# Designs tried in a protein design chat: miniprotein binders against q56419. Part 163

Target 1, 326 residues: q56419
Amino acid sequence: MEGRTLEEVQEEVFKRHGVLVPKKELEDLAKALEEAGLLLTEKVEARLKEEEEKLKRERPMRLAGLSYPEGEREARAFLEAFRASYPGEGEEARVLLMPHLEPSRVPEVYGAALAALEKTPPPERIYLVGVAHRPLKEKAAALPVPFQTPFGPALPDLPALQALDALLPFELFNTPLAFREEHSLELPLFFLKGRFPEARVLPLLVARRSPELGEALKVVLRDFPGLLVLAVDLSHVGPRFGDTPLTRTLAEEARRRDLGFLERLAEGEPEAALAFLGANPTRIDGVEVVASLLPLLRERKGKVLAHRLDLEAPTLSAVGAGTLVL

## First folded at step 12 (miniprotein)

Design e_49
Fold by ESMFold2-Fast, scan of step 12:
Structure e_49 (fold): chain B 326 residues (1-326), chain A 116 residues (1-116)
Amino acid sequence: as target 1 above (326 residues)
Amino acid sequence: GDLIERLEELAEEVIRYLKEHGEEELAREIEEQIKDIIEALKSGDTESAIHILTELAETVARVLHRLGAPEQLIYKVAKLLARVSEAARRLGDEELFRRAWEAAIKAYDAARELLE
């Protein structure tokens, strides 16, 4: 009984039903519920520990058969269909910003990312930076295990991950369970593994601004060169995100904010991109990622290949998605 | 605090390695300087502690490199310096942050040279 005493419960039952429940019986019931809660907590803790141990060996597919096909042939056809959804040519990328939104909602945006990957020489490794959708013990985390995909396992770059850990003021491998269900890594990884089957990966999650992560990554990339991928979605607008129902005007404002942010990144001005959002507030989940990676984004010019604000009509809400090459 | 505990653990491991490889004088110097560093941290003289620790850790990384120590041990020295640089950043001392961070990179580079 949250916020109520046993005496108040006893009095309410008497007033409503004319029955006086002995205080001792209410106390015994409360104790039994508390004891059941302790047993449930122990069982939950045991289950979480078991799941954590499994994650020390591999990260299984969670969204296969839901967001992408489970079979390799079907997955390959799916990937080629997304590429075909984008009519333009790609640009070579040293840094790629791409979404982690459900791919079927923004096919041309993922197609633009695939076009960029086609123009990019196969990297030895991919630094895949996503957004933590579950709490992390530290500002950022990584999971140093194979990530399963329909194209085979994406193998971790263990030497590069250990090098990164050596330059961070916290333990990099701090929250394995946060990776059990993390679409900001799984969805981009599907496309990246399909295009670069031999590349190893550094699967990284950012929960809060970590300037130390960006500075450490700058050093590690010198010794372990690779493709940097920022897997981030853009504006979140509407009631589903605690905002007013989407109107044409609000949608146009969201598109302008997304493009203003991306264009400033494309000019190699990430501080200006962040300041632009501060002056024109919006819910972009990639802000913490960009703020963490400033040293890797400064003075790197590029191009916005695609942008879409995807409407979720039932909720009068929308999520922005874009592809940017630097 | 946590930094003191981590410092004591790493110092013990480094001292053991140095003694096993004929660096008894440096091992003894570390034992004495660690006591000074811990005293400075406990007295709230964090800037002095960071200064001494940064210089000591740079010396340790250089000697471990010369001895061909395991790269993982030198990585632990780099990580301690990364933690020290973050402590300096939290104090708002950008110059101390830069010095400690540069020391962390040097220790990291020493480990990388042994791996190549």
Scores: ipSAE 0.824, ipTM 0.927, lowest interface PAE 0.7, mean pLDDT 89

Design e_5
Fold by ESMFold2-Fast, scan of step 12:
Structure e_5 (fold): chain B 326 residues (1-326), chain A 116 residues (1-116)
Amino acid sequence: as target 1 above (326 residues)
Amino acid sequence: GDLIERLEELAEEIIRYLKEHGEEELAREIEEQIKDIIEALKSGDTESAIHILTELAETVARVLHRLGAPEELIYKVAKLLARVSEAARRLGDEELFRRAWEAAIKAYDAARELLE
């Protein structure tokens, strides 16, 4: 209606609907719509402020009863079932790459991660680096509050988070609302907390490449040693992700891309891993995380424990998932 | 504007702390050099501003460590140096980045040593 008079609006309604609406009624309608818009804005604003205030105290579970059981006993049985789905033994991890894809889709990949955690001495803290699925004010962010899990709250390592913030050229504790619904942290945290119930956590999100994050983390890890976890998914292919329908050839290419990426990381060559992806590096959401953490991944040799390309037949699409220990 | 404001605020806090702990000479040096840094920033000579600020911040961190200053204050110096190193990186000056980042780590280490 902008650029149109109420008289012109009356004429159009009459022509389209055969009803002559008095100018006063149109004025009242316009005012009512504006007032309804203001009320909706006030309600949305109040709700967001309420959610932000809650996030200052704790991060509640969002996927309990959906992606994992809410009860502790049921959650423990669920976790053990995932471990049982992986037939191999794990290896000790100083750095663990694991997925954040829906666990039921790739149980053997999460099982491999659990096998690695089984062979890893309990860390005092876990640096959990996920991928931001919502915009961040900065390239990276953290939320310094307890994250609820069926195994009890995962407590933040406040001294280590403050140390990290001190070495960054931006405020680390930005965009708390981005953490409200973030499966790249919640899903791996379920498994990590189940295995290491006493470990404190640094919940970190990467939105864009942040070399300064990797440089700062290298310094902080010296004083606050812990397990570094990269919670990332691999290839995203098919119409669900804006690509052509999945074919056998495209699936084979995705598997080759995923494994080539992981194997180069396992050789301690993260720059070579990034270069190997070629024309479509953004199809792997872990690219921004790996590019940010280069100083922590160079010259660390390890092993790919599991890989799967999970096929979503209804959408002719697929997502890759893997477990890598360094 | 914002960088100058942040620099002035931190300088005021540090000058106050230093004067309260008998470091009147360094407090005076900071007052004098802040003017030079601000002038360089206003004239667009970011390289000179970074150079002077890095040297001054390294001296400040060392003195704050000697005085047993609070972790929070020394962390603010480290963060300022991290911001300075990022400005140097954006200018494409690898050497200036290295110098500022090493100074940031040194300030951070000073804070960590006092906590241990």
Scores: ipSAE 0.775, ipTM 0.902, lowest interface PAE 0.8, mean pLDDT 88
ESMFold2 (binder alone), alone request of step 12: mean pLDDT 78; pTM 0.728

Design e_50
Fold by ESMFold2-Fast, scan of step 12:
Structure e_50 (fold): chain B 326 residues (1-326), chain A 116 residues (1-116)
Amino acid sequence: as target 1 above (326 residues)
Amino acid sequence: GDLIERLEELAEEVIRYLKEHGEEELAREIEEQIKDIIEALKSGDTESAIHILTELAETVARVLHRLGAPEELIYRVAKLLARVSEAARRLGDEELFRRAWEAAIKAYDAARELLE
């Protein structure tokens, strides 16, 4: 093959295309190319360019048949089952915080989100803010294309996206490849599209704190009112996330930190929620989203509808998930 | 750098549009001030450049609005002001940031009035 490590190829691709390609994908490709005697970097770049062109037209489902059913009828039954897992009636949401964790692991938390959506009047548009799970060159990004779902395509709100771009000090549509595999948008979108089939969407990813995004969104929401959705998971603890194996004490700490964070957000005190976490030792991925959206969260009081810390037995790790309405 | 390049591109398009629509005096003012703004940016006098550019861009947005210019052009003025406000934030000048950001919102509002 060549003398470059997989890490060096990964770094070069990041510099040129703004995304970090998973090592497993590079390993699989390297094995195939080694048999053929081809250069890995050139092949990866050619593939990414092709994927980028496809993403300019639409964002296909990646998790259909894995995290949710592909067919519309089966998808409707799936939503009904999740709603049934939550015994409450929900609350109307102007802002909804919901998870993007695998739904089957926390069905009652997604059920609580569905209950809130049932109480919420259909919005004309949804500002769906997720977390970039791979490093990005820019702090935030959006993809202005239809996102495929079992309920039909979720159409982009192009006028609202253009308005948002006009108020940002960077190009909003900067990294299409960031959306190739992004469950923080795909999983909540499945539920949102099922409940609000006519709503258009602004699919937004936050990679790092972007206060300019929150400032611009406050202005855009004035002219383009809609439902703001923060699609974030809470604590990430255990060896899968670079920690020691989960203990009862660490699990209790994670639950306490999750609930303290959510409760402060429910009081309309997002700065207090961030301060409560301090250095964020349990790695709540919602921190970057909340820090970016401060102007939209201040003085909005609400209610925590559900919270669960879900255990990953094979790795002795856990991920927190919650539903909050503001 | 990047701000200079974007400023030059937008200025060229704005000047062309203004001349085509009878705003010869403002077009000449932009031609003269852009040179001074770019020289200030290149010399590191970023604060003076931001101050002058913000005032000029506010005037441009108001005139483009009165002329019924394409909303995309006015949006580009708003975006330039957003970039300018971020430059002011990096200088630690909160008052200059607020001034540039308010100018960006006004340009954005001008574009929205034409779209609606």
Scores: ipSAE 0.798, ipTM 0.919, lowest interface PAE 0.8, mean pLDDT 89

Design e_51
Fold by ESMFold2-Fast, scan of step 12:
Structure e_51 (fold): chain B 326 residues (1-326), chain A 116 residues (1-116)
Amino acid sequence: as target 1 above (326 residues)
Amino acid sequence: GDLIERLEELAEEVIRYLKEHGEEELAREIEEQIKDIIEALKSGDTESAIHILTELAETVARVLHRLGAPEELIYYVAKLLARVSEAARRLGDEELFRRAWEAAIKAYDAARELLE
């Protein structure tokens, strides 16, 4: 009723239902709705504060038993099965681009990432950059707490996170609740922790282009060297993403866009990769991450290890996934 | 915000800390250098402003470390310079951004060396 007078509400009810509701009854209803709304707001606020308080201590697993096994032994077997799904050998990674969609939908792509990690010397820390699926107060954020996994907690690199915060024009630890349910960090982290159990992690989310993040990270990586991981999905096509229903022609176009993007990154030309997508528009969440990290991607040559466009038949939609080593 | 306003905020916090810890002479020297930086910025002499600001930031970080200032305050100096560089970027001045960001890196490096 906010934004309407009681007389307008009374008139609309009469027009729709042919009933004239007395003004006093409408006033009593409006008061009851206002009181109910206030109580609901207090309960929601209390719940959010409780959840935020829990996130000051640790980030619990949300997808254990759903996207990956919760027990360590079963998780290890699951990880090895994904590696076995990729028939190739990996290459050493200084920068790894890997997906964050449901792993079981693209096992060969995650297997390629695992192959690359096998060829990579164990890093002291991992800069894990995902995509925010919930609003952030700033362009990017981090959560400086242990992230639980079936292989034990992934510990935050507090000195490196504080150093990064010092070089940013905004507070890095600005939206803890955005990390409560964030698969772009949790799913890659499962694989990374399984392969590098001793590595500390910088869990970073990008919501919008932040050139200042890439510039700051370039400085921090000099003092705190580590593996940079871009946890991004590629083309999002079809009605589920506000596009036309997928056809074989549109799927082939999406595959060509994904591969053209990845190949330009592999040539050390991230600006050309972004320009290629601008000429071939698509909903790639990873665009904001790549655009933010330009200083870290320039002149780094590498190889595309795997790519797949995963079809979601019920919605005539698809999501692209790839593994790129730089 | 304006670059000058952010610089005045940094100066106020540092000068307050120095005065509270008996470094009144150093606080006055910093007040004079900040004035020189602001005058250079207002006159369009960005090169001089950036050079003075970089030297001042390095001096401030060293003095704060000597006084046993909290890590947060030493890093805060670097963060304020990062905010200055972002303000320059928002002005669309690529050269001003580059100079301000290089100054921020130098202040950060000074803070890092002192904290190790």
Scores: ipSAE 0.604, ipTM 0.774, lowest interface PAE 1.3, mean pLDDT 85

Design e_52
Fold by ESMFold2-Fast, scan of step 12:
Structure e_52 (fold): chain B 326 residues (1-326), chain A 116 residues (1-116)
Amino acid sequence: as target 1 above (326 residues)
Amino acid sequence: GDLIERLEELAEEVIRYLKEHGEEELAREIEEQIKDIIEALKSGDTESAIHILTELAETVARVLHRLGAPEELIYEVAKLLARVSEAARRLGDEELFRRAWEAAIKAYDAARELLE
């Protein structure tokens, strides 16, 4: 605290409680609070450094026992249940857009993704692109370590990651702590590893539009072909997201935004998909990912397999989720 | 700032490698041109520096490939060219961006040929 602030605190206490706290007592309290804050900061910093060191070796499961079962047998049954929730057969994917929303909320959408994976030949590697929910030092990041799953570790494709890093104007392996708790990678990876146990993975996070990432990925995919997965959620509407409570009109608008976006992507027109959102108000989670990956999405036609706007009744809020095959 | 630091570090490593492998003329060219490029970057003549640096880096990647240099060294040249292309994009020069980005891809391809 500054001396001026300390005098203001003294005056405030006197006005509210009629007690004049001596300046020295306030100085001693401020000193004690600063010391406690420094000790807490030192402990937090030490703990974060320890976590960062652990992340150099592996990325442990964080959502096992919560969003999916931790045992392999139970995890397999869980996957089969999601697949069974979708009545369609799916289509082969070169690019798959799938959600990272809590799976139990939209089982048929994850089931559609599983149906597409069933029709897709096993890739040697998966480019898994999620959304950063924590700040990154750069526009994008990757973590080149095994990611634990109930089906065993998803191993990183180190040669492909190094190739990607070589074509980026920033260090790709920045901000490892952002991967400590990241459901946009962990939840899709559970399904991808269950279907393609032999595939290596490039776990990528996008925080802000990075055209350089899409440009680099286009080159890397030429030498390291694989399945590109965009793990993104669609519209976020309602008070839980700082908005007006969900109404019939707002729900219809959200559905139109989601489907208009996905349908334009399915036509191989990602710029038109982004422009559509610009012409219609949007809270779509995946805009920065799509904007970063434009070179990989152009002229690639496909099909929307599923879409749902999931209602969170207690908060009158909703999140859109979809499965798109390109 | 950052581009200058990366350029200085990479130039030192490349010059050492070239001298150790009989490329004295190119090593000397890099020593002279890097000094001028850094001075241009520090003075704000970024566009001219990018043009010269792109051409020099292409030559370096080609020679490193011919010498069978470690892939990581050629990857560092590709990365420098990626940084150069981003600097060009931030200047609003799309043509210069494409020139530098194509040079980055060529350096990357040179490294890949040695690995495959």
Scores: ipSAE 0.829, ipTM 0.933, lowest interface PAE 0.8, mean pLDDT 89

Design e_53
Fold by ESMFold2-Fast, scan of step 12:
Structure e_53 (fold): chain B 326 residues (1-326), chain A 116 residues (1-116)
Amino acid sequence: as target 1 above (326 residues)
Amino acid sequence: GDLIERLEELAEEVIRYLKEHGEEELAREIEEQIKDIIEALKSGDTESAIHILTELAETVARVLHRLGAPEELIYKVAKLLARVSEAARELGDEELFRRAWEAAIKAYDAARELLE
């Protein structure tokens, strides 16, 4: 079927089995398959519409009980354990780069982020910029609803989101379903909400370089000051990511690329940071986020608090994670 | 296209608001200039369309601010100017981009003044 004629199907069956299937039976079968396909499509569309309708009211937790505890008390103890995993002191952040990698893989990196948040005055709002892991209709998107967490709902900053939308050449609220399962927002948000329970949030996803997003955010941050959080992972190396098995040399190269990238961001030189990655900038998750936010990162000096290359021995692969304060 | 449709919708809303608030001359000017802008867009003269639209939108934002128009209407003007600035960037015209983007910020600021 799938592009074949009924006559071709009839001929093939006769050649293979010596049986002539009446054309009417093949027509009836094709009709039944088309009707069944249409019913399956209708059921899928109905489920997507139901999920989209639910997202108009709130964004539920998806990783509770998996990546972090579901109950508030256990979630609080979990967050405190992560802070304790980092022995250093934090520094005040106006811009925080933190990972969205599974927290249990890099507890000291999340601990460094928590240390920085501990030194940061509570912001009225957090601009949380993650990486889209599903296609977006536009280069970037936001979802203007409460995001559920074990610490209560993180409320959207509706006036700031509307201000941002007014300065963008596309509809900001364009792909609600992309937010249904998005760990680059959910995992950092768990830590941010635990530390700043009263802060409102602008949950933003970047799919492709959007210089217009950074330009608009620079204007909006002037009127709606807040903490800018870039939730990005660093190097992805090894067979899990379509690369050769990790060797000591490749791991050292990945660490050098991660630290060189972060150090240049810490000097307030984001263009130099992007250029440092060379011919394969896609090996660092969130390059598109940094490239979109250039106006907010230029001339902002800071400090790399932590870096780790998390080794996944069974797959001979690794993912880099870091905490940077600007 | 979608941009022309959104431009027509916003122009209709702005023209209605201006006529309801005694700005009939500006409403007439908008009706005439919008036709020229749409014709330029349809003929591929995007640079000319951007120039005319940017100046018109700045004038509209100033008048809407003076009239105390709803902030959401002035935000719509800012968004149109943001779309116009992106069209200029796609043409590789950095000066035209800057001009349209500055106009977008001015319209945005006008809306913010009414909210504060």
Scores: ipSAE 0.847, ipTM 0.940, lowest interface PAE 0.6, mean pLDDT 89

Design e_54
Fold by ESMFold2-Fast, scan of step 12:
Structure e_54 (fold): chain B 326 residues (1-326), chain A 116 residues (1-116)
Amino acid sequence: as target 1 above (326 residues)
Amino acid sequence: GDLIERLEELAEEVIRYLKEHGEEELAREIEEQIKDIIEALKSGDTESAIHILTELAETVARVLHRLGAPEELIYKVAKLLARVSEAARDLGDEELFRRAWEAAIKAYDAARELLE
């Protein structure tokens, strides 16, 4: 009943069914619906509180059996199949940009990331920076608990997370529920844990541009060296993302913007990469992460190992994905 | 605002720690300066408040380090300085931001030295 008067409801029922519903019956129904809504809200709030309490102990797998196998043996075979999808050799990474979309859609891109990890000495810790797909109370957040994977739990680097929190103008551990279902962390973590089973992790989400995050991370990385991973997708084009249906011209624009962005990052020019995109018309979600991490990306030269624009035929839309080593 | 509330809480904790460890004079100085800082923040003189708070917090971090205070307490001072630097950035004062951010790093380094 919300957004309509009882008189309007009464009039529509009369027009449709020829029955005049007494005002009191409509009032009683509206009150019952309001009370049912209140009870539903209380139930939802209780469930959210329970979920938040569970997240204080661990972050369970959500995509096991869907995006990757839940068994360790099957998971290792799955990971090796992705590596085999990329025919090239990797390069050592101090910073790795990799995607977080469904891996089966861009196997060669994940394979390139795996090739880079093969050439990279095992890090003591991984700074895994993803994109928040749910609102955060602050510009960024972290969850300081073990993240379950088919290869065992990815353990948090608690001293490094505490050090990072100490240098931020907001509480780092501010939105636990945002981590309950977050594929920008879970999907890259599957591959990272498979290659570096002993590495601790700092699972970080960026919702909005946070230059203070990059400034703090530059200091923390000095004392807690590790692999920096930017888990970001590139262009998002087509009706699913607010565009017209995908055309050859729009796809060419998306590829040009993705590659121009990545190539400028590979030249150690992250400000030039952001300026190249301008208003970000193809919706590269990596923009907020790159803008947050500028101090860590400047003057680092590297190589684009792979790029794909993956077509989502049912929606006439596409998502760009790439692997960049710095 | 939020900065005033966080400042009051941390000041109480720091003052208690200093008094328990023989730093009565610095504790009294903090009590006096905190009142001036809060009045400046309430009156909208945020720039003056940031200058005074940054200098005070640097002194506090140095003394806490000398006393071998828990790293958690010194980390709280670093965090306050990080918040102060963000307030300076919001004012568009890049030089004041740099000053407060450098102070935050110094407090952070003091805590790290005690842990290593």
Scores: ipSAE 0.810, ipTM 0.925, lowest interface PAE 0.9, mean pLDDT 90

Design e_55
Fold by ESMFold2-Fast, scan of step 12:
Structure e_55 (fold): chain B 326 residues (1-326), chain A 116 residues (1-116)
Amino acid sequence: as target 1 above (326 residues)
Amino acid sequence: GDLIERLEELAEEVIRYLKEHGEEELAREIEEQIKDIIEALKSGDTESAIHILTELAETVARVLHRLGAPEELIYKVAKLLARVSEAARRLGDEELFRRAWRAAIKAYDAARELLE
């Protein structure tokens, strides 16, 4: 009854239907509706607490049967089909930038990432840095539990996660529910676990620019060496993202922006890459990740292996995706 | 508020450990300086408080390492120094940030040496 008094409701019913509803009946109804609302809220809160408790033990698959096959054999065939979609041989990666959008939309880009992983010696651990699609209590977060995959659980690197937490000005393990449904970690992890089944993982989410995360990671990587993976998508253009309908000119601008960004990263100039984006307006969810990881990206030269602007005709929109090795 | 509460909790834990291991002089020094640091933080004299706290925490980490303290305790000192460095950065004091961050790395390194 927010904004309407019981007397206004009583008056409206009388005017419309010629029936005078006793005020007590309206009060009883309002009370019953409030009690029902409280019970529904309590049930939602109880459900969220149950999910949070489950996340203290493991992170289950959410996209199995939707974005990738649930069974191990089928998942292996799926992964090899993506590798086959990329004609190149890849290059060894110390740092890998790969997408996290739906894999079927950009198979050659994921194939390029697989090609790079094929040329990369098996790491003891993977620092998997994704983008938070839900609010975090801090600028970044991690979840120190096994992440289920069709290839078996990706085990957390607990000593490395604790070392990282020790060098951060906030609690690293701060928002477990943000990991319940997070495709920026789950989709890259599917490919990474398929290629490196023995590697432990540090599953990290960035919500806002955290220079302190990059500074801490630079220190931790010296003691806990591993593969750094930035799981980020590039340009988001068109009405689906609050922009004008895609035109050939806007698509070309998005492609130039994506490639200019990636090429500057490949030259070991991440500040120049960010400045380039600032001069050319578009939406890139990877900006906060790159800005956070500057100390790890400076003076690392590499190569752009693939780039695509995936066109979504029904919405006249597009999302950019790329694979970069450093 | 949050920094003060975390500082008080860590100081209590460190003081207890130091007293149990014969470092009564340093424990007394921490008790005295912590009260002054907290007063400075509450009064808004944050730069001076951060400077003193960074120096004290460096000494604490060095002594805890010498005593073979648990890694998790030395990690807590590193985390406090990381929080201090971020406070310095927010104040726009780049030099104080770098000093506190170097201290955090030293504490972290001390903990790591005990694990090998």
Scores: ipSAE 0.770, ipTM 0.908, lowest interface PAE 1.1, mean pLDDT 88

